VHH binders against o14958. Designs and how they scored, part 32

Target 1, 349 residues: o14958
Amino acid sequence: LNFPTYDGKDRVVSLSEKNFKQVLKKYDLLCLYYHEPVSSDKVTQKQFQLKEIVLELVAQVLEHKAIGFVMVDAKKEAKLAKKLGFDEEGSLYILKGDRTIEFDGEFAADVLVEFLLDLIEDPVEIISSKLEVQAFERIEDYIKLIGFFKSEDSEYYKAFEEAAEHFQPYIKFFATFDKGVAKKLSLKMNEVDFYEPFMDEPIAIPNKPYTEEELVEFVKEHQRPTLRRLRPEEMFETWEDDLNGIHIVAFAEKSDPDGYEFLEILKQVARDNTDNPDLSILWIDPDDFPLLVAYWEKTFKIDLFRPQIGVVNVTDADSVWMEIPDDDDLPTAEELEDWIEDVLSGKIN
Key: E = the ipSAE of ESMFold2; O = the ipSAE of OpenDDE; V2 = 0.75 times the mean of E and O plus 0.25 times the DockQ between their complexes.

## First folded at step 14 (VHH; framework vhh_7aqx_2)

Design Z05 (at its last look DockQ between E and O 0.82; V2 from the best seeds 0.67)
Fold by ESMFold2, look of step 14:
Structure Z05 (fold): chain B 349 residues (1-349), chain A 124 residues (1-124)
Amino acid sequence: as target 1 above (349 residues)
Amino acid sequence: QVQLQESGGGLVQAGGSLRLSCTTSGFRLDRYAFSWFRQAPGEEREFVGAISWSGGSTDYADSVKGRFTISRDNAKNTFYLQMNSLKTEDTAVYYCAKSTYRYFDYTPSEYDYWGQGTQVTVSS
C-alpha cells in the first residue's frame, strides 16, 4: 500500500563484537544487512545511503512488531561476519529462530515489508469457514497446499507445520480442522492437496499420512510449475531455476486489457501442457518491477507496454522474441504452443 | 536426540598426519556452527577450529593455522579434522562440539553438545 514518510529516527542497529549476542537473543526475527564497505566514492556512498533509508523506513513501518533491524559492515566487522557465517557481501539475511533465510529479492521497502510480514505469521494459515475457503480458492498464482487434520495437536498437523516452515514465505500452507470445510474441499482426514499455479485441479499427495521429510521432498520436486509468476521477493533465485540455461519468459501487464488477455492465453497453454516436464513459463508483470522496465526494454530490445514472449539465456541474457505485430490480435493458444515447441526442440535459440 | 561421536585418534610420529571424524545425529548441519576443541592433561579445553553453519567460513587457533583443516560431509552427517605436520604439543583429547546458537565462538560455554573425546598422541 502507501508508505509514510521516513521520520528520521534511527532504528537500524550496527552490529559489533560488543552487542551482537544481546541483539541476536533479543529478537526471534531479525533483518540483517551484510553490507560491503562504504567507500568515499560518491556513487557507491549514495547507493548505500539509499539502502540504509529503505531499511530505516521498513523498521519504521514495522516498529510495532518484534523484529530487529541490523547491519554488519563486511570490513569493520570481518571477524564478526566470520562467526555469523555470512559469505556474500551485499546480501540481506533474515534470522528466524534457528533458521537463516537469504533474501534474494528486490531491495525495496514495500517488498521487504510484505516479506517480513509473511515471515512473522504462523507458517500455516487455518481455514475454518466457507468464506475463508473462497479466499483460499481465489489464490491462483501461488503454489499452495491444504490439509485436513483432527486438531492442532495432531502429530500429522505438526509434521505439516514443520514442513511449512521450510518454504515460508514462498509457498502457502493452509490447514483445516473443520469437517464442513474438508467436505467442501474434498479432503479426507490427514490428506494434503497440492495446488500448482493456474491449474484446474490439485494433486492429492500420495501415501497419507505424511512425515515432515515426505512433505518437504514432494514440494521440492514440484517447484517448477508449468506457469509461474516472477516475484520481487525471489527474483534472483528464480533465475537459478534454469533448464539447460534457458527461460521462456512472458511479459503481461495484468492491469492492461491486452496483458490480461495474453495472460489468459498463457494459462490455457499451461493447463493444456501441464504434463510436459520440460515446460516452465516465467510470467513477469512489468507493474511488479517498475525500476527494471527500462533495463529489460534496452537489454531485450522489446516494448513492455505490449505483451511479449521470448526465450532468454540465463548466462548472458541473450534473447529471442516471438513476433507479435502491433495491428494484429494476440496469438492464439495454438500459435503459442507451436512457438514453444520450436523453442523446446532447439529450432529457436 | 543430539549425539556426537569422535573417532580416528591414535598415536602418530611428530611431522605425521591424522584425520579425526565426528559423526552426528539429531540436529540440522546447516543451522549451527561446529567446532573442535582439545584438552591436554591438567589444562582447560582449548579451541582448535570451527566451521560455520553455512560451511563457507572456518577459523582456527593460531597454534594450528595452516596445519589443520575442518570439513564436513552432509551426506554422511560427519565433520572432519585433518591434522598435518603434527607436533608433540598437539597431544590431547580432541572433542567435537555443536554450537548452542547459529554462530561459533572460542569458549566451551558457547557449545551445548559434546562428543566423548578421542585421544591423539604425538611422539617425538
Scores: ipSAE 0.519, ipTM 0.859, lowest interface PAE 1.8, mean pLDDT 87
Fold by OpenDDE, look of step 14:
Structure Z05 (fold): chain B 349 residues (1-349), chain A 124 residues (1-124)
Amino acid sequence: as target 1 above (349 residues)
Amino acid sequence: QVQLQESGGGLVQAGGSLRLSCTTSGFRLDRYAFSWFRQAPGEEREFVGAISWSGGSTDYADSVKGRFTISRDNAKNTFYLQMNSLKTEDTAVYYCAKSTYRYFDYTPSEYDYWGQGTQVTVSS
């Protein structure tokens, strides 16, 4: 892991009534930090400086991509903030064309760089070869959609593109105009298939062809998977999507043999219970969150060198964890299912 | 293709209420800011109020603050101006306008599409 060193050049601009029109016209993609007033408090000042430095570093790394970076002081530029429609202090917004995307993930340089790079791409990826089909099929931990359309000029494809913009970059949209690719994926004309993370079979969205609204509604109704991976770029948004005030959380390091095995068991449990709308398991790979591992261990009083599964209260962070013997044996799918049932029934809380 | 149409205007007594509607077509409502303006005879067109692209932010002229409220319904492609405690000085033709950009502004030049206007008359 190589981190760039700040070169001392300020690239993040303070947005004001004087320059905001020019800045908005200059950049097709603009990263905007809407921040609270910086008080004379030393801690508050340092926190602000840390955020600023992160943005400066991201701006430096992405200098060649023509992305703008700006900050708006909520107090000094209250009128401007109102005009621009920002109401949540401390939030990072991405302005892409006529779209505004709220970033609700880890405020880290590497995470932001990756997030912005994804957003630079078109909301729909076109598949036209066997290799690309294979790449598509290898994606298992994202919600993904694939549609077959007559051409780029098809009104149904246009609707599909518009729908994709609602979810970029968190949900991946794919399309093909190639009959061979469509056949390989068992797609009919104007059909869109929805893939839930870690599930073997897609769901063909009913009642084709689709409008934008129909697609968006369908995705919103199905955007909480039975098993989903926590990602740094959307970690806060995901955490806010609790069921009945709790999260079932599973820690497993995929790169570790025990973690890998545990994850495979979790996948099986999820597949067997995919029809239960009350079940959602949040998988966290500690490798994705190296800075939070110590915090989680302390907070939950668990050892993350081993796979863990527990129920966490989102209000007070109180938690109960499954007892896993300190031996070479991981819980079976049946044992996990029984434990989950006890959690869902309220026996374990 | 882009259209804005006002409705709900009329004659009302001082102290009364009216609700104006602006029905839109030809664009995505959630991508732009919208405003209400009014013009009295012999006067310049003046800003009344605005709503942001998300609907989460509004602003009003001082003369109508606390009396007027702007809201929107994306499903109906319509935004509204609720006018309460009307005064004789509120008499004007009211226009709805689409901002050229995602932000609203207080000057008419920042708006690219306008409705035809609806007459509001407040009698003493």
Scores: ipSAE 0.718, ipTM 0.906, lowest interface PAE 0.7, mean pLDDT 94
ESMFold2 (binder alone), look of step 14: mean pLDDT 83; pTM 0.848

Design Z06 (at its last look DockQ between E and O 0.85; V2 from the best seeds 0.00; counts 0 for: pae E 2.4 > 2)
Fold by ESMFold2, look of step 14:
Structure Z06 (fold): chain B 349 residues (1-349), chain A 124 residues (1-124)
Amino acid sequence: as target 1 above (349 residues)
Amino acid sequence: QVQLQESGGGLVQAGGSLRLSCTTSGFKLDRYAFSWFRQAPGEEREFVGAISWSGGSTDYADSVKGRFTISRDNAKNTFYLQMNSLKTEDTAVYYCAKHRYRYFDYTPSEYDYWGQGTQVTVSS
């Protein structure tokens, strides 16, 4: 995705005690950067200027949307920051209506544009036709929920919508009010199905109908899928969600034939092992992180030109990687399962 | 429907302690700032202290700083004001208030929902 050149127009507003009330009232969606104090040091000034340029570019790209872009200096406006309730310097917050959402992803223009566009949308997408069912089914690399409700006025739909707000935009929530769609998806009235990424079969959430709290708790308990894609918009949160101090990491470039095939093998392994709570494979497509490829190759001593799978210690990035020969043979699903069992049993560490 | 109800007021000896509660309903606690205000007879409502939408930031009037503590219990939908080392000048009707936005402010007109108040009387 190619972005235009920044046109030089200043769109990001510095908040102060004097202007913050008017600015906060002007926009229903506000992107707020709560930044560290900018010292007279040239390095920190340049780092801040680069982030400001990213925000200005995002503001330019989204100028036709009703989104405000603002900054708050943590030292210069410490009293304002206290009133606003921000507690972590360097954080980017999205204020949507009465919700405050912390952005835990890469501070990059394309990442922020897509994140904000997702947040503009309603937290629940309505499916009304067979064509829309097909589009829903094509989404395989996200956690998805879908429910069947009588109407938008249903108390159970409203609970579902409120649950969706907790996870927007990271987890996709869908609903239908159409009996034909519900039949196609084998959904009963007030039933919600939970889709783990890359699985063919959903989990029917037990004990329908649900409160918001029951749905939120179920989703929280199931946020560690057997195979999940690392995304720039949540990369720091995903990395903090380790299992026993490690990540099983798989590099597979989806656009490359060998990477595509390796990913298909990973999906098969995940489907066959979805009941194993100790297994969560983090899939990284190097195309999603072009600036990190060289870093990963050097740090892990691997070649990302071809598929890789290994185990990484989250504290010190120490790692071991499965041997995959150059002779074009990808491991079979069984070979991967054997290697994974060795990792989980502690034979590889 | 948004509702706030204070409780825990009463008569207390100077130097004593009292805990006020503000039970809430009809909104999500982590989306708004909340404040305690007080009003002595013949006086305007006075800011006592506030807690942010995140629960991690508090602020207090100089007259109560170090003696009063605001806290929140999301599971009980309740805010608290722990009042220690009470003085006769703390005698007032105490109100909890919800800000219409996620920030707090020191002026009563900024708040859209109020409790009915609870009387605190500090005797010497």
Scores: ipSAE 0.455, ipTM 0.818, lowest interface PAE 2.4, mean pLDDT 88
Fold by OpenDDE, look of step 14:
Structure Z06 (fold): chain B 349 residues (1-349), chain A 124 residues (1-124)
Amino acid sequence: as target 1 above (349 residues)
Amino acid sequence: QVQLQESGGGLVQAGGSLRLSCTTSGFKLDRYAFSWFRQAPGEEREFVGAISWSGGSTDYADSVKGRFTISRDNAKNTFYLQMNSLKTEDTAVYYCAKHRYRYFDYTPSEYDYWGQGTQVTVSS
């Protein structure tokens, strides 16, 4: 993404009792920053200004889209805040139709632009060609679902579409009405396949055909992968999804040969242990988080120029990292598995 | 077909408690705000309380604050009005209402669907 220089035009509107009805009717997609009162403290003021500028820049970049940008002061507009039903100050909410989505990612212009661009799309992508199938198959680091249905008028497809709305844009939903595409993907009528990130084979969701509730329940039950990539757009939500107060974290730069190799080994370990519900590895590509690299290196006392794997306590950020010798040899899958077992057993903590 | 149906009304002595239920169908409960209104004989319909789409926000008329509580159960497509320390002046027909949007309002004008009402009578 290429961001222009801020042009000085204010596009973010303060929402009030006077204008909120009109604004909500005007935009099908509304980005709403519910913020704390701005005190006279200089630090607080600067923090607020930084958030505002980010939103202004996003609004500028997406000016050609039908997206509204508004802010609500929790104190000045207390009555309105109650009406709107937002309970967490400092949060960013996306209003899409009758849906409200809480954004729990990095508050950065590039991240927000991408997030919003994904969200304005239909919750289900229709696959109708070989090229689109190939594109689908290349997606490895997202949870993705694909279903084969009779037509867009099918009650089962409609249920599938409704289910997709619960997870957009974090989980990707695909559908096909084409028999040829279905055959290529080994899909039966009304079958939905679930793909875990980095796994070779999908899981056919049992007991087709499905209701919306059945699909949503299945996805919620399986939404913690054995190996997942940390994404800026959902980084806080992912971090809050710890197991027993810890995260197993792996740093690897995919664009680096050593990072790439390490990631491949990590994928193998995940595949071999995918049946273990107590195992979840968080992969972080430093390239996705350029502003946090220095912070992580300082906090964890590690070098992110090389691959790292460790266990992090989510409460106090205390961490233990696997010793990897500087002899150009990466750990084997077996060595990684042994280390992970020691972590899970409490031997390493 | 959107439907709202109140239940739980009846006769109660002053100081007593009642719990009203509003059972809904035809829409997703978690997408909208809901309110309770009441109307006494010869009086205008008045706002009692509301709950937001998320359930994280509620508001009440001053006359019922501290005594009445609104809650919701999305799994049952039902929201409730718990009425404690009832007074004779609480006697009215109570209506549940669905708001057009995720936010609630204090006036009836933006509520697009209403229940038939349930009678609450508080005796001295």
Scores: ipSAE 0.437, ipTM 0.776, lowest interface PAE 1.1, mean pLDDT 93
ESMFold2 (binder alone), look of step 14: mean pLDDT 83; pTM 0.844

## First folded at step 16 (VHH; framework vhh_7aqx_2)

Design A1 (at its last look DockQ between E and O 0.79; V2 from the best seeds 0.54)
Fold by ESMFold2, look of step 16:
Structure A1 (fold): chain B 349 residues (1-349), chain A 124 residues (1-124)
Amino acid sequence: as target 1 above (349 residues)
Amino acid sequence: QVQLQESGGGLVQAGGSLRLSCTTSGFKLDRYAFSWFRQAPGEEREFVGAISWSGSTIDYADSVKGRFTISRDNAKNTFYLQMNSLKTEDTAVYYCAKSRYRYFDYTPSEYDYWGQGTQVTVSS
């Protein structure tokens, strides 16, 4: 998005015991920053001011949407914060209807605008035409689910919608009530298919029809796909989801010819190894994280102008990176598979 | 269909302990705040303590701080009130209540569903 210049108008409301009930009732969707006490320390004051400006800019961009923007001071309003159930200072919460959603991503205006725009949509996108099926099929880099139900009044659709609310906006949920769409996707009545990123075929979730709880548990068990893209809106949550304290991490800049080719090789490896439950590769496009490139290059001692793959220990940021030659030759899928086998067997640590 | 049912009340000697349970159904425990109230004969319902939708923040009336503990077990759809160092002034009918909102408050009117109550009697 092309952001306007901040016009200086104060749109972010400070919540207090006096006004919070009125403000919470006014908006169906409320963006709430539960911020650290503003101390006399100049560094923390500057960091707070920068975040406040981000929120003011987001509020300006979205001023014609029915979205409220508010702040809660952790010290001045400690009693209110306790009532609201907030336990992590510096966190951003989205109040949507009766749900409270924690934002676990980069505190940046463009990230927040897209996140909030995703949240004002319904948790389930309805597919009703062949053209919409084609759009659904083109989504390859997200976990997505699709179900076929009798109608919006189906108890099984309602369970599916409630499950979707749990994962919104991070996991894409789709549904159809149209027999033609269901036929095109080979969906049986009340069946839900789970699509792992970059895979040719979905998994039919077993034991249809489902309760909300069964769907939520299945999705939770399958949030570690063979190849997944790190996203700014969930980067802290994804990083905490490790296997024995490590991540297999691949840097590939999609807009760069070598990065694009490396990503295609990663997709091939993922497809050929999707039956290995111990394998999960975290793909990072450096273009998604321009402010973190220098940090990663320093921390991992790698050069992100070219593709990289390595294993990272999340506890201390120790890492080991595959040697990729200086020339234009990228590793083959076979070479990557051999390296991955060495990592998974513990030969590389 | 929202339902709340208290249990675990009874007669206990001053200085003793008692654990109340509130079994719930028909609502999602992690979307709403929850509270314990009590009512002595001839008195209005009095706030005892509350637990937030997240389970991470808990507040107590000054009269019970340090003696009572609220907890939640999502797998059992149950809230608990652990009452230690009981005093005769703790004698009351104890009620569990679901908040109308994601936040808790100290006023009974903020709560839309109530249990039937369980009697706690503390003898000297």
Scores: ipSAE 0.546, ipTM 0.863, lowest interface PAE 1.8, mean pLDDT 88
Fold by OpenDDE, look of step 16:
Structure A1 (fold): chain B 349 residues (1-349), chain A 124 residues (1-124)
Amino acid sequence: as target 1 above (349 residues)
Amino acid sequence: QVQLQESGGGLVQAGGSLRLSCTTSGFKLDRYAFSWFRQAPGEEREFVGAISWSGSTIDYADSVKGRFTISRDNAKNTFYLQMNSLKTEDTAVYYCAKSRYRYFDYTPSEYDYWGQGTQVTVSS
């Protein structure tokens, strides 16, 4: 995304008791920054201004979209905040219709723009053609679900759609009403298939037809993939989803030949170990996080120009990394598996 | 269709307890704010308590604070009013209400759907 320079127009509105009703009625999608009181301290002021500028830029870029941008001062508008049900200062909330979504990703203009654009879309994408099926199949790094339903008026589809709202935009929901598409995807009526990232074969959710609650519960129980890609729009949430206080982290640039190859090996390892609930590998493409690369290199004392895999303690950022020779040879799947086993057994920590 | 139905009211002695339930349908409980109101004979309908869309924020009228507790069960599409240490002045018809918006308000006009009410009578 090519971001423009700030044009000097303030688009982010301070929300207050006086205008909140009007604003909430005006926008179907509202980006709300619930912020701490701004003190006279210069550092605090600067931090606030940085956040504000990001929001202004996002607002500017998305000006053609019907998206509102507002800020709520937690102290000045304490009563309003209470009415709105916000309790976590410093958080960014997206109000979409009757939904409230907490944004827990990188507070950057490009990330927010993409995130909001995704949210503008319907929570369920309808597949009706072979081309769309192909597009669906090409998605490998998201959890995705697809269901076959009789029609959009089906109560089961409606349940599916409602379930999708719980996870948008982090999990992708697809549906088809087309028998041909269903046949191609081996879907039966009212069946919903669940795809784990980087897995070729879906899991048919048991006990069809499904209620909303059943679908939501199933997804929640299966939302930790064996291999997952870290994304800026949910990076903090993902990081908080550690196993036993650690993350197995793999750095690989998909755009780099070595990174690509390493990733393929990693995928293989994940596929071979998908039945292990104690294994979750976090793949980080440095290209997705250009501003954090230097930080990671310094913190972990690794070279991110090369593929890396390590175990990171989420509390103190202590880490141990697999030794990969400087030669052109990447570790084999077997070598990676052995290393992972050592990590999981506590031999490496 | 949106529906709210109160239950759990009745006759209780002062100092006693009641638990009111509001069973809801036609909407997602975690998407809206909800409130309890009450109306005594000859009096205006008054705010009792509210719960935010997330359930994280709960507010009470001063008259019931410390005695009443609001909770909800999303799985059951039901929210509750636990009333302890009941007083004679708590005698009223109790209503559950759905907010028009995602925020709760202390005035009835901001609510678009109401239950039929349940009678609570506290005897001396």
Scores: ipSAE 0.374, ipTM 0.733, lowest interface PAE 1.3, mean pLDDT 93
ESMFold2 (binder alone), look of step 16: mean pLDDT 85; pTM 0.873

Design A2 (at its last look DockQ between E and O 0.76; V2 from the best seeds 0.66)
Fold by OpenDDE, look of step 16:
Structure A2 (fold): chain B 349 residues (1-349), chain A 124 residues (1-124)
Amino acid sequence: as target 1 above (349 residues)
Amino acid sequence: QVQLQESGGGLVQAGGSLRLSCTTSGFKLDRYAFSWFRQAPGEEREFVGAISWSGTTTDYADSVKGRFTISRDNAKNTFYLQMNSLKTEDTAVYYCAKSRYRYFDYTPSEYDYWGQGTQVTVSS
């Protein structure tokens, strides 16, 4: 995305008891920054201004969209915050219709723009053609669900749609009403298939037809993949989803031949170990996080110009990394598996 | 169709406890704020307490603060009013209400659906 320079127009509005009702009625999609009181401290002021500028830029870029941008001062508008149900200062909330979504990703203009654009879309994407099926199949790095239903008026589809709202935009929901599409995807009526990232074969959710609650519960129980890609729009949430206080982290640039190859090996390892609930590998493409690369290199004392895999303690960022020779040879799947086993057994920590 | 139904009211001695339930249907519980109101004979309907859309934020009238607690169970489409240390002045018909919006308000006009009410009588 090519971002423009700030044009000097303030688009972010301070929300208050006086105007909140009107603002909420005006926008179907509202981005709300619930912020700490701004003190006279220069550092605090600067931090606040940086956040504000990001929001202003996002607002400017998305000006053609019907999206509102507001800020709520936690101290000045404490009563309002209570009414609105906000209790975590420093958080960004997206109000979409009757839904509230907490943004827990990188607070950057490009990330927010993409995130909001995704949210503007319907929670369920309808597949009705072969081309769309192909597009669906090409999605490998998201959890995705697809269901076959009689029609959009089906109570089961409605349940599916409601379930999708719980996870948008982090998990992708697809549906089809087309028998041909269903056949191609081996879907039966009212069946919903769940795809784990980087897995070729879906899991048919048991006990169809499904209620909303059943679907939501199933997804929640299966939302930690064996291999997952870290995304800027949910990076903090993902990081908080550690196993036993650690993350197995793999750095690989998909755009780099070595990174690509390493990733393929990693995928294989994940596929071979998908039945292990104690294994969750976090793949980080440095290209997704250009501003964090230097930080990671310094913190972990690794070279991110090459593929890396390690175990990271989430509390103190202590880490141990697999030794990969500087030669052109990447570790084999077996070598990676052995290393992972050593990590999981506590031999490497 | 939106429906709210209170239950759990009754006669209780001062100092006792009651738990009111509001069972809801026709909407998503986690999308709206909810409140409890009460109305004593000859009095105006007054705000008792509210719970936010997320269920994590609550607010109470000063008269019940520290004694009453509101919670909800999304799986049951039900929210509750736990009333402890009841006083005679707590005697009223208690109503659960759905907010028109994701936010709660202290005035009845901001609520679009109401239960039929449940009688709570606190005896001395």
Scores: ipSAE 0.633, ipTM 0.869, lowest interface PAE 0.8, mean pLDDT 94
Fold by ESMFold2, look of step 16:
Structure A2 (fold): chain B 349 residues (1-349), chain A 124 residues (1-124)
Amino acid sequence: as target 1 above (349 residues)
Amino acid sequence: QVQLQESGGGLVQAGGSLRLSCTTSGFKLDRYAFSWFRQAPGEEREFVGAISWSGTTTDYADSVKGRFTISRDNAKNTFYLQMNSLKTEDTAVYYCAKSRYRYFDYTPSEYDYWGQGTQVTVSS
């Protein structure tokens, strides 16, 4: 929605061993598609053309930004791909300064535009007013961190900023240098608070002040929240990240009254069970994934116009779904918690 | 301050194996490419092999391909060169080098930081 039609101007550059050094130096932010060889087969050729037009449309929409858009052909430029560190055809990489970020989300124009706009921002957002504190507090569906530091020249702020680079744009890092903001948020000098999604209270990261390495390790250890939202820009990484063999998946359309109510119940369950390291519920808003709704309904034999919660086995994609009647009698937090306990204990498979 | 230091060199009989280590500090290993070079007496420094920023793609000089393997351990800030089936022509001072860039290339001028070198001598 709201995207213009492609105007026909070629903005995406094909990289080769002859031009890649000049092109990589020209842009501080560069979107690079490492694509499969284009064959004469009509299906493969059309699939490539669709992805190429997505990139051209994104380049058109973002032409007012200093963002480069490039392609590398996996066969024609195999030596270049090795030099650049690419070995998986079909991958999209974002080069920001000396950082290389692999995009592991839906290859769609609106997803890519939002992702790139998030990446052009600094890795740490500075909060300096009451209104900005209120905006920070309204963010509930992301992992977010906030720290109080003496100034932007503080070695502790610089360590925090370096840690933020590891997780941009997926985890939100904030900082303040203002004593009034710090008092409102109950932050001590050089303290960093970690906010798990949907929780009432943050965790003060222990043993302040911190090195970059200590902050990165803490975040990595707490990157599996009790309730997390599936996002198009990281959907494949999130889906593949569950190493315990199952996903507890909840479908709740936030814009729908029943979906909204079910999500509020899920938040309560998550808050009451945040100390359970075995529990991580993946919330999917079907509105975020319009192209996948029919696929999920067919695969899981469920109706996504209504709230759903189930367990999906990573190994064979088998699934079991809780019965939620059509008469709009949503489960209570206790009923949901009992069902989850049965799943985690193995009574439901 | 970026620093690189090689270790593990020595005398080895032809057909033997040796593992070189390059300990590093002062840069993030997943942002830059890395290479091993070698220099025999009276010769130019020559490319041995490289590993990209991702750690998943490598390339090697034809003379060592199939015998040498580059790897890295990010937790220990260390790169390795496993040298197998060593030949007398592998005798050289071996240098580790950090690329200026995320990508690797084959000429020494693409590399901004170098180790001190470690001698590898293959006898017989």
Scores: ipSAE 0.630, ipTM 0.892, lowest interface PAE 1.2, mean pLDDT 88
ESMFold2 (binder alone), look of step 16: mean pLDDT 84; pTM 0.861

